# VH-VL binders against C2 domain-containing protein 3 (C2CD3): the designs that were tried, part 3

Target 1, 169 residues: C2 domain-containing protein 3 (C2CD3), of Homo sapiens (Human) (q4ac94r1171to1339)
Amino acid sequence: SSGLLDVGLRYRRSPRTAEGVLAARTVSISVQIIRACGLQAAAKALAEREPALQFSATVGVNASVTTHLSFLPQGEQRRTHPVACSFCPEFSHHVEFTCNLVTQHCSGEACFLAELLEFAEVIFAVYHENTKSASDIISIESCKEYLLGVVKVPTKELLIKRSGITGWY

## First folded at step 12 (VH-VL; from q01 with heavy chain Y57W)

Design r04
Fold by OpenDDE, look of step 14:
Structure r04 (fold): chain C 169 residues (1-169), chain A 122 residues (1-122), chain B 107 residues (1-107)
Amino acid sequence: as target 1 above (169 residues)
Amino acid sequence: QVQLVQPGAEVKKPGTSVKLSCKASGYTFTDYYMHWVRQAPGQGLEWIGQINPSGGWTNYNQKFKGRATLTVDKSTSTAYMELSSLRSEDTAVYYCARVPYGYYLFGAFDIWGQGTLLTVSS
Amino acid sequence: DIVMTQSPDSLAMSLGERVTLNCKASQSVSSYVSWYQQKPGQSPKLLIYGASNRATGVPDRFSGSGSATDFTLTISSVQAEDVADYHCQQYNNWPYTFGQGTKLEIK
């Protein structure tokens, strides 16, 4: 199954107060999560393995999107608000990731953000939240989120375009 | 038949360096991050560091203070970990492990090598 | 660094009993916790990821729960093949860290 995740990426310089040579400057990666399409096909495909999705695959999914920069820990992930009962949710969500221009490795060697961006990815994951199951506190599985799709957008394009990057899944 | 193959053992003297290999097969090498974890005898697991699929970015546990160097050879689907200034405390089984993309998966090690026992002794 | 503390350090259970292994984080790690099974002389095997998601091929008797700082791995009915060390891991923050492990034996 395939669908569309409409996203926008922007690269902005954000000057910071000098905390040191390495932290003197930061860059902001702005991420816009606009809308998703084609989630029904994804839900139906997943419903073949997850019976709990049978209903949602028919009437609509409660979709949210997570955003993660591959060079950041998982705790730095951001998540949109859920859009209820839709196969084509519009999120209109904006997230900014602040990144240091220079990162120090354990070896003491400096790694420039440009090097990170050359090989990094912005990872988007579209999830369905089963609200019916979420209300059932007696079952651990009832709180399970279902992955509908993943989009990986290379950040290397930000080195050239600095904006206007979109993703598809 | 996805697997990570590591040599069985290495013996080194203190102060020397070792370069451990991890050969991947059965999957697209560049679709996964590669991590290294070690386990001293009778001890828990310790994260060493990671390298991205292209090999252009690494992240290390600061505990190793630059002694560890991760690299990849995409042409042979092999990951490497070099550890320098070896100490007796570095005696451990060293594992390579891949990490898939995913909201809850990106950081979970879904496939492990069999590990290489590194013995550092005089 | 985030410290992951497992409890108990070891336990011996009878076949068919319910086993509960605990893992506590020194600070919130959200749901970014994985559990691994390591049989004697083998490499770790992923059991649970994201605190409660069972990895592919993992028997239904294994389940994970918890969030923030308290996490649990449960074996509903322990089997002989479940003799192993079990490790929890957080991947919410750098560096990734593991618990000290719990040794499960069968009486």
Scores: ipSAE 0.386, ipTM 0.823, lowest interface PAE 1.5, mean pLDDT 89
Fold by ESMFold2, fold request of step 15:
Structure r04 (fold): chain C 169 residues (1-169), chain A 122 residues (1-122), chain B 107 residues (1-107)
Amino acid sequence: as target 1 above (169 residues)
Amino acid sequence: QVQLVQPGAEVKKPGTSVKLSCKASGYTFTDYYMHWVRQAPGQGLEWIGQINPSGGWTNYNQKFKGRATLTVDKSTSTAYMELSSLRSEDTAVYYCARVPYGYYLFGAFDIWGQGTLLTVSS
Amino acid sequence: DIVMTQSPDSLAMSLGERVTLNCKASQSVSSYVSWYQQKPGQSPKLLIYGASNRATGVPDRFSGSGSATDFTLTISSVQAEDVADYHCQQYNNWPYTFGQGTKLEIK
């Protein structure tokens, strides 16, 4: 089988110290990106069309993971630091998205965050980025992002599960 | 070969609706966002919205105030953009374009359709 | 909305000259800027993403730089096939917005 990604998601209200009588409430969506495994199969499949990946598909990829919430623009995405030369990287990465309890779609329509989470997704993209070495310093090869896989985790279970969602995807 | 194929032209009267198509081929349709961008004659490019084909999640430019609707048909790898209550200022070339996942690539339109010229006139 | 302002509006250059096109954002967009080439009668083609990364198949004479609010597209030695409109675009926040374009011509 192709690779897997070990993640955790949590949703909880994130109270702030109130200044004044009524304080705005925010909600935290906590995302853990723990580790991945089995990336060699994805790297080999991609290397069939991308000769630049042949070496990395044999010895290990320089993997990073992006996190994107479907209701936020691309600029709000986050990424891990890369883990070099591995098909089973451990990231141990934690990120927190602080959102308003009442929010809006791009079209300006107001809604509660819970309404968005019923149909939204957390999207993880696992990609390889070639490492420039001393042997590559004179190369004209571009530094390109090579997508290894995409994992999409629906957010609706966050509304129900007290401890969140964890596991391999 | 990666392609986004659109019809060449449409002519409509003000107050009507149009549904433009964009057929994708040569790649996994559900692994990329699909965006719609228009270009009025003599004007710049204007983003209309985006759709994630796997789950159908959409986001729109507020300028269109509920007039634009993006949908997909996964079985035919086709994206659609419907624009209602057409006005003469909606006359433009309408492009579909895809966005790959990644970090710096995520938000860049790496492949564009050839565009559909929509003319709205009485 | 984040306004992207390009300069100049148009430019006429001799073959082999260096061209510098500017794009300014009304607020910080980090490095989430792309550049497109649009030849007459054609759809746009991605040249640069993430402010400075060349897209696949784009000649080495094209380069991008900048961050936050000020961005530049450079063509080191203009060729006849470079006659086009050039657009910058931010993708930091919705709505995604484009500059008004710069028209490059050969004298």
Scores: ipSAE 0.605, ipTM 0.826, lowest interface PAE 1.8, mean pLDDT 84
Fold by OpenDDE, fold request of step 15:
Order: sequence, then structure tokens, then C-alpha cells
Structure r04 (fold): chain C 169 residues (1-169), chain A 122 residues (1-122), chain B 107 residues (1-107)
Amino acid sequence: as target 1 above (169 residues)
Amino acid sequence: QVQLVQPGAEVKKPGTSVKLSCKASGYTFTDYYMHWVRQAPGQGLEWIGQINPSGGWTNYNQKFKGRATLTVDKSTSTAYMELSSLRSEDTAVYYCARVPYGYYLFGAFDIWGQGTLLTVSS
Amino acid sequence: DIVMTQSPDSLAMSLGERVTLNCKASQSVSSYVSWYQQKPGQSPKLLIYGASNRATGVPDRFSGSGSATDFTLTISSVQAEDVADYHCQQYNNWPYTFGQGTKLEIK
């Protein structure tokens, strides 16, 4: 079971005055989430373990994509709006991550952004949300979501890529 | 099938260093981040730090002030945690735990080692 | 650091009763909270992730709810095998932090 996620990454300088705790220059990592395809195979595979997905695996999934940088905590995640009942959803979503040129680890150590980006990833996770339990796309308190697949793109390759979705169930 | 194997126990003197191992099996090692968590006797869990699959990036709890060093050996699917300048307060069970990709999962520890009991005493 | 405070510290329940464990964050952690079960002499086991998602293999009697600062783990009908310490964790901010734990016993 596999799918594809069409994404684009760009590195842009963001001339901003000192913000927050770190009075350092910032840059922006621009992420485009264009479309996904081939989600049915993943949904069918998951449906073998989750009977509640059998219907969706046949007619279409309600797909959304989360995005964040691997070196940031989960609170920095961004999420697309869901595309209903499709195995080939088109998102056309744009997100910007503002990064400090000099960041601080929770250990208190300073780290240059370049050092982070050398080993960092932009991580995309494709989810199906069950509309029967879905009350809010932001809060999952009353929603049940299913991970369909994951795409990880090294930040050293800030180019538009059509990446295969890996980690499918 | 999927498991993280850790040595049972280590005994060290104050001021020395220890390097704990965590051998992964039953899954693709590079598809998960590795975290380390400790638990003092009768206490709660305390996060130590994490390392990415490539081993090129780490993040630590400031409480340890650089005493902890995380590494990985991809060829043997083994993660390591070295703790220096040991003190009696470091006596605890040390767990390795993997974190899968996925934005609601990417901070949740889905598989844990059995833990290594580190005893620091003079 | 974000402080996770669990309540109660301990509780004893009768078989079949509904159990409610609480976890309060010192600041908003969105929905990035996990719950773990730790039986005596064992390592923690993941029960809930993302505040309300049940991990694979976890019985249906376990459920999680909450957002922002208030989170709850519920056992709809407690069983003898549920005797354990339960830990909540936030992973919204560095460093990741855990609650102090709640000890669940059966009367």
C-alpha cells in the first residue's frame, strides 16, 4: 500500500525586527501542499484492522495533512482543511514556518539554523477523519482520526518534490 | 516481535559516567525517533532527550545541563545514552522509547524498553 | 516548563465502576497529550495519544478526552488487570513533561 504527496518547499529570508526571546534574524520555510493520490490502498489496508473504515476505503476518505519541522515541538504543527470523500484530494495549501537563524535547545545550548536544517525534515502526515465522530477539525476531543501515511522531506532539499508517502499501514 | 532490549542494571560510583544501550528489533530502526525517559524509585517519569533517526540531531532536557549524550548506531539498530558526572540523584530506571511519525503520534512513546536500573552509590 | 498535574494521586475503585483520571496542564498544550499505563515492575504502555486516540491493542473501555489544559482518561468499567500507575504526558512544548502519576487500585 502506497500513495504520493505533491509538495513544494522554499527557503526565504524574512527581514523582521527582533521578535520574542531571541533577537535574531528570521527566515521562512514555505511549504506548499498541493495534492495527494493513491490513498485507497492505504485505507483498505487500514480497514483490515479498523472495521469502521471499510466504507470509507470503498467510497473515499476525508483527508487532511499536517505539517511541521522535525526540530520543532508538536505545537508548531499546521493542518490543511479536510477534503471530503476522495482518494486523490487536492489541497492547494500554503504554510509558512518562521525560523530563527539562531535557536535554543531546551538544554539551553544555542544552535544555528543551518545545523538544524542539515538533519531536519519537513514531516507530512495524511489523516482520515471519520465524519461520524468529527465535530471539529482542530480539536480531536470528539473526533477519531486515522493515520494513512507519512512523508518526510529532508530540509536540505528545499525543492518542489513529488514524494511517495511512506509508512503506510 | 517489535521490542527494545536494555541491560537489566548498572552500578556506578558518583562522578563517573555510564553508557546505556537500547537495541531495537522487529522494525525499521530509521523510521522512528528514539527518546530516553527515566523514573526514580517511587517517582514519576522524566524526559531526558531525543535523537532523530540519522543521529545528527538531538534535544535534551535542560535539567541535565549537557551531562546526557544520545547517539545511535544504525548498523546495529542500537541507541545509546551516556550520562556523565553521576550523582546519587541519578539513581533511576532508564527507559528508551521510540516515537513514530505522525502528528498526533510524533511525541507519543508507542514502544518502550524494559528499562535499565542505574544505581549510583559510593 | 509545562507542569502536568494529575488528580487524584491515588484511588481505589470497585470492579465494574467508571474510573476518571484527570490531568491539568499549567498552560495550553492543545491536544498533544498521551496517557500511559504502568503495571508494577513493568515499563509504561501507551494507551492514548493526541488526547483522544486509542493506541493499537488498547481495550475499548479506555478513552481519552480534553483539550488545551484539561484532560481526562476514562475507564468505562474497571477490570482487575487495570491495576497500575497512570501517567499523562504533554508533547506540545520542549521539554516534554509528565504528570506525577495516579495509582489505581481495586477494592
Scores: ipSAE 0.168, ipTM 0.776, lowest interface PAE 2.5, mean pLDDT 89
Fold by ESMFold2, look of step 12:
Structure r04 (fold): chain C 169 residues (1-169), chain A 122 residues (1-122), chain B 107 residues (1-107)
Amino acid sequence: as target 1 above (169 residues)
Amino acid sequence: QVQLVQPGAEVKKPGTSVKLSCKASGYTFTDYYMHWVRQAPGQGLEWIGQINPSGGWTNYNQKFKGRATLTVDKSTSTAYMELSSLRSEDTAVYYCARVPYGYYLFGAFDIWGQGTLLTVSS
Amino acid sequence: DIVMTQSPDSLAMSLGERVTLNCKASQSVSSYVSWYQQKPGQSPKLLIYGASNRATGVPDRFSGSGSATDFTLTISSVQAEDVADYHCQQYNNWPYTFGQGTKLEIK
């Protein structure tokens, strides 16, 4: 219910070369996951129904962030390393997605990436990650990943803003 | 209590369309992806597609090229799957199932509806 | 499409025996495999996700392992309530695909 994530998004087209004609047909979407804050409120809200989170909601969570592009499958999802015991973690994490300029949506129709970006979004999931070893000691519910919040950033502005999209969400 | 409620059965004639519903309760509807999976009698499970309820973004199995349409109504926390140009091969149990966010969880169906048996026959 | 092939197709076991079910992907799916239990007349129930992580409320006798193309579900001591069909699923790439299932019965 509370908390913010500081992120940046940019894209650029790959220059075409004679040997790499396919490289001229790709775009790199760069995602920076800088930091989060205000995670204690989310952790406390979860701890009301998840006893395993009581300690973490008091002292700090082991936060990780996944990054997902709406038009890419799970195999393309990325994650940060966990930042231990904090309600305001600093990730300083950079990921890059290489996307084809002409892609096929699962509906079977070819389309340009710009058409996808008009309606697509980058989805960040912030979660607490409990340790696997002796999991019954850490959690009686046996859940490994506890969602703290989801941030969705539309990609539409990448078509307009050359410097990309940055800020707190 | 987290649950996905589907009607028990639908009977349709070939060449028509059906719109199946899936009512979610006990959780924040827009915090999970919704997927649709079907199971023909005596057969395995087959993925139809997914929808992100917050923005309406969809991805479909190519097999259903142009026939399946996934939508949501956020105000009622209800997901819909419309299947057009029905044929006897579409006779199956149709499940809605949700997918949580997470690194390993994203793509796993943690809660399933009870399924709707669609029968397509003359 | 990634084909998920399960083996055996069916088996019958005595109570308390150890059961190993196999699932092979036609190409690497990393660790993005889940296992489901489907009891007769019921919806599937998630047992394992990420190849080896037990879902909430799943008994300790269920465990999963594997990566890339070869995955296993193990039931350490089969109980009467474990009579079901078991499905593996990959979620590395679209379309998501399921194995054909393994039917487990008690002798």
Scores: ipSAE 0.607, ipTM 0.827, lowest interface PAE 1.9, mean pLDDT 84

## First folded at step 14 (VH-VL; from q01 with heavy chain N59K K65Q)

Design s03
Fold by OpenDDE, look of step 14:
Structure s03 (fold): chain C 169 residues (1-169), chain A 122 residues (1-122), chain B 107 residues (1-107)
Amino acid sequence: as target 1 above (169 residues)
Amino acid sequence: QVQLVQPGAEVKKPGTSVKLSCKASGYTFTDYYMHWVRQAPGQGLEWIGQINPSGGYTKYNQKFQGRATLTVDKSTSTAYMELSSLRSEDTAVYYCARVPYGYYLFGAFDIWGQGTLLTVSS
Amino acid sequence: DIVMTQSPDSLAMSLGERVTLNCKASQSVSSYVSWYQQKPGQSPKLLIYGASNRATGVPDRFSGSGSATDFTLTISSVQAEDVADYHCQQYNNWPYTFGQGTKLEIK
């Protein structure tokens, strides 16, 4: 199954006061999550092995999107608010990731952000959350997230385009 | 059917380098991140680093002071970890492990290789 | 680095008993904690991810709970095949870190 995730990425310089060589300047990666399409096909495909999704695959999914930069730890990921009961949810979500222009390499040498961005990626994941999970706090199984799709956007694209990136999953 | 295959053992002398391999099969190699974890005899697990097979980005545990180098060969779906300036304390089982995408999964190792026992002795 | 401390270091239980393994983080790791089972001579196997999510194929007797700094792996009724080392891991911050492990034996 495949769908469309419409996103916007922007590369912005954010000058900061010098807190050492590594923190002299920062860059902000601005991410805008606009809309997703084609989630029904994804839900139906997943419902074949997840019976709990059969109803949602017919009526609509409660979609949220996570954003993660591959060079940041998992704890730095961001998530949209869920859009209820839709196969084509529109999101009004904006998130900014502040990145140092210089980071420390494992060797102790300085690594420029541009080098990181050349090989890194922005990871978008679309999830369905069961409505029962919101009301049933005590049931661990009821709070299960269902991955509908993943879009990986190479950050090297930001070095070239700086905006207007869309992805397919 | 999804598996990560590693050689059984390697023996090296101190000061030398070793390059361990991890061959992936049964899944799309570039759809998962590859991590390396080691376990000294009778000890816990220690994270070495990760690599994104798609773009080649790597992240390392700074403890290794640049001695570890992670690479991949997409054409053979094989991940590699090179460890230089070997020491006796590097004696351990070295595991490759994949990490799937997911809100809670990205960082959890869902599939592991059988590990390669690296013995560093003079 | 975030230190993950497991307790106890080892325990011996009778078949059918409830087993509780603890893992404490030196700082908040949100819910980004995984548990692994490692049987003798084998590689680790993922049991729980995201603190409370059971991995595919993991028996219902295994459950995870906790958030921020305190995490627990529970085996509702321990079986003979559950003899193993159990490891907790955080993946909230670089570098990813593991606990020292807990050895579970059957009396």
Scores: ipSAE 0.608, ipTM 0.876, lowest interface PAE 0.9, mean pLDDT 90
Fold by ESMFold2, look of step 16:
Structure s03 (fold): chain C 169 residues (1-169), chain A 122 residues (1-122), chain B 107 residues (1-107)
Amino acid sequence: as target 1 above (169 residues)
Amino acid sequence: QVQLVQPGAEVKKPGTSVKLSCKASGYTFTDYYMHWVRQAPGQGLEWIGQINPSGGYTKYNQKFQGRATLTVDKSTSTAYMELSSLRSEDTAVYYCARVPYGYYLFGAFDIWGQGTLLTVSS
Amino acid sequence: DIVMTQSPDSLAMSLGERVTLNCKASQSVSSYVSWYQQKPGQSPKLLIYGASNRATGVPDRFSGSGSATDFTLTISSVQAEDVADYHCQQYNNWPYTFGQGTKLEIK
């Protein structure tokens, strides 16, 4: 669905600089989730199929953003806190993924992080979380997740732009 | 209506290959991960692997690494699972299943195909 | 691999009784557990995700709880239509793994 997400993505070697090459076998991939806008169109489209969203589609959604790297498992997924009642939320959220430089031994294939980044993506899912019911009826559909949109940012630019990738997507 | 449509059955001999299809409809194919799960007769469910239709990234259960190949055709919204070097213990129902994004929802299979019964017998 | 162990293996209940199904992980899976209902001759259907969140269209007599290693599916008042196998699944890490299942019957 339409809407924009303002993000930053940066690659950095591990802060464990006091160690030798063997101890510096990790890197950090920093992901900043800054803000979103234009979420009302997505909320209205969802409300056509989900009557419980009619109120939120008119006054504002409780937006959260999940992020994951395509080559990391679900347990490595991160999320922002919800930003209540907005179609243009400000998250100002920072997450770090710590990755090994060489070989994912649990997954079979031997590869280097640079080879993964050539074809990998950072994936952002923006969703409405129905927290703290605003209606007189508390028990129905509380704490549900409704997908508003998905943003996929290729990581290949990290191979050449050491200072990172930023912008609206 | 969101659905995943699979062929009902396949019969194969040991040592051959099979390519199973899963036709998706009613949603944006590239906005959801596709997974494959099998269930041998009278047994539990076993995860085979996943594919991200957007970038084509795959991840396999190591038990199937080297034998299973997951692909997609984005133009037809169809996922495929190829299994080679078939054995009689590969006899099972093979499901495709969709995974939505979300913090708690990502990794849960919200829509399943009806399954394809693969019979491998000599 | 993370092993998911369900208990009991089977049970028979009277209509209207409360049913508790257990699932134990061999290591912490945070809250990344889902529960599926599989009626005879059908594919699995998602009931619960994230240990405690009811999927869309699932009756509110189904509830889930737990975190880390111990998880529970509760059916507050069993109906005839609840005759099925119930599977738990972890999705904290690859490979995703399922419990062996619990078969629920009505007496």
Scores: ipSAE 0.457, ipTM 0.782, lowest interface PAE 3.0, mean pLDDT 83

## First folded at step 16 (VH-VL; from s03 with heavy chain Y104R, light chain N92Y)

Design t05
Fold by ESMFold2, look of step 16:
Structure t05 (fold): chain C 169 residues (1-169), chain A 122 residues (1-122), chain B 107 residues (1-107)
Amino acid sequence: as target 1 above (169 residues)
Amino acid sequence: QVQLVQPGAEVKKPGTSVKLSCKASGYTFTDYYMHWVRQAPGQGLEWIGQINPSGGYTKYNQKFQGRATLTVDKSTSTAYMELSSLRSEDTAVYYCARVPYGYRLFGAFDIWGQGTLLTVSS
Amino acid sequence: DIVMTQSPDSLAMSLGERVTLNCKASQSVSSYVSWYQQKPGQSPKLLIYGASNRATGVPDRFSGSGSATDFTLTISSVQAEDVADYHCQQYYNWPYTFGQGTKLEIK
């Protein structure tokens, strides 16, 4: 249900010192995570089952966004700083993924990144997390993440659109 | 209720193929990764691969040398794993397990099927 | 492949004792480690994710700690229903790998 995320995606080859090099081994996928809105509906829906979220669903969530490329492992995911107590957070966050131009799939044969991008997605997970507060050791709060929403943007248009992909999702 | 339902057992001869099913219910099938893991008798757990049900992208453990194929049917919320050129060392319990999106939880298997015992013997 | 090495291989404990299970990664996996409980004849159940976070419905006696290469699962006061195999898993990089397991019994 709930919420929208304003993002931008761009594809960029990694140039080398020599002109016209076709043997460059890496490319850069640039991701901008600008802002989100409408998060209250998602927070309210979760609060029906999660008592710990009830207050935040009324006053504002502590939102963060992870970025995952479907052809990269979990260790390559990136995360924004949290924006406290808001249903319309502004992240203004930029990340670059350095990707191999040629990679290997399960049969052992090589393939180009362009072939992966044909079927791949950039996946954004928007989540709330209570910030840890200093207190007596008896009152230590556990930091639990609460998934507010997932946005999936197919990457195939990066191969075609020269200015990249941008907008609300 | 969230659950992954697998058939209890399969018996196959060496050299044949098997296609194991995993039917998901109680959640939006395309909002979670699906993974396959096996456990041979008396041995540990071994990751086979993953599939993203929405885009269909797959990643395999190279140990399976292109013998494993993961697919999904979104209309029935069912994941499949096909294993070809079966041999006796493929005898194991095969689990499907889902992975939620998120941050620290992303990559952990939060719900497992009950497993299918595959027996490969003459 | 990142190798996950668990210790001990097995142990037998009295009710109420504190149990510490260890898991060591062959290279840094940050905090991307999960722990599973597998009772006889059952599929694994998630206990801990992100090295230290309890999954929903997991009793408070289970806790996890560690980062980089050294991880522990602690059961503060062992109960009869804790008889199981315990597996650690890294999910930092492909292939995702499990430790060989630790078998816990009650004396």
Scores: ipSAE 0.700, ipTM 0.852, lowest interface PAE 1.2, mean pLDDT 85
Fold by OpenDDE, look of step 17:
Structure t05 (fold): chain C 169 residues (1-169), chain A 122 residues (1-122), chain B 107 residues (1-107)
Amino acid sequence: as target 1 above (169 residues)
Amino acid sequence: QVQLVQPGAEVKKPGTSVKLSCKASGYTFTDYYMHWVRQAPGQGLEWIGQINPSGGYTKYNQKFQGRATLTVDKSTSTAYMELSSLRSEDTAVYYCARVPYGYRLFGAFDIWGQGTLLTVSS
Amino acid sequence: DIVMTQSPDSLAMSLGERVTLNCKASQSVSSYVSWYQQKPGQSPKLLIYGASNRATGVPDRFSGSGSATDFTLTISSVQAEDVADYHCQQYYNWPYTFGQGTKLEIK
């Protein structure tokens, strides 16, 4: 579980005109996944118990990052494109999550987004896609994924900082 | 200029060993896989094996397993292939060739050496 | 091992004619096929990778097509400098394998 992930989080209004009245009741959480570093240590640690990772632990991992807001359904999870054969992958990936200002996630009562964000977190998971040959590349579902690390960024600062949250985690 | 330089020729007796060299220049040696491919006279190409110059990890064609040994010297950006128990059938031009990292070019040999003619005869 | 079979073994064409070289894999290799040009006394040169991608510096008259088991290298208008052996290769699975080659001559 070694390594760092460079990310940016921003809170902004994102009205959707197509949704009419509902558009005024949503905001967007913008997530930027910039780059990772130091993934070799994690790969080597895994390779000690998984021989299939010995090659990747030496030459570079095929890294992708999943992003999930803790208060959203699992189906809202997003994933970056894979960056091949690198221990310091650059993703330059941007994703936006549409959030309702009012929801019923809090014990059946009306809950404001601000209340959710106070205790919520953005969860990043860095995976290696094991590719022994080109045959493994064409079918991601057939590829074995290995978790290299997890980063959790609290969202509470989004309530205070208009500039958002940025940095290495 | 990116290039792989190999000696012109080697002559060996059956049963002996040979160590062929491949000197890389014009690029970062450790950023590409190094492969070895041979071609018998008038025949097609045959893949021998792969080495990662960064860590020395190797992959061999089973046909050459135990007989071919791939190594690198990072300080001189030179790759080596040693072939033991030489036979007349090993007479061929031996090429080193680099392969880029990444999904799209993975497995394609984008730069080749000039090749070394190995003649095995009594 | 995956067997790559090229056809024809040799052909002679007139200048300016369209040339079609074929390569067939014994099993599906998706699009992980490369083509190489080898002139007499020279090392192979990469022409096509990923079945249809032209390598840097390769003339537009060269093109690659195909998927799964059947692949084609096409020269839209053959030139005198195109006299060479042409090799197809799969890198779908270990070990990497080549075709037996096709010899192209000019009449």
Scores: ipSAE 0.027, ipTM 0.617, lowest interface PAE 3.7, mean pLDDT 88

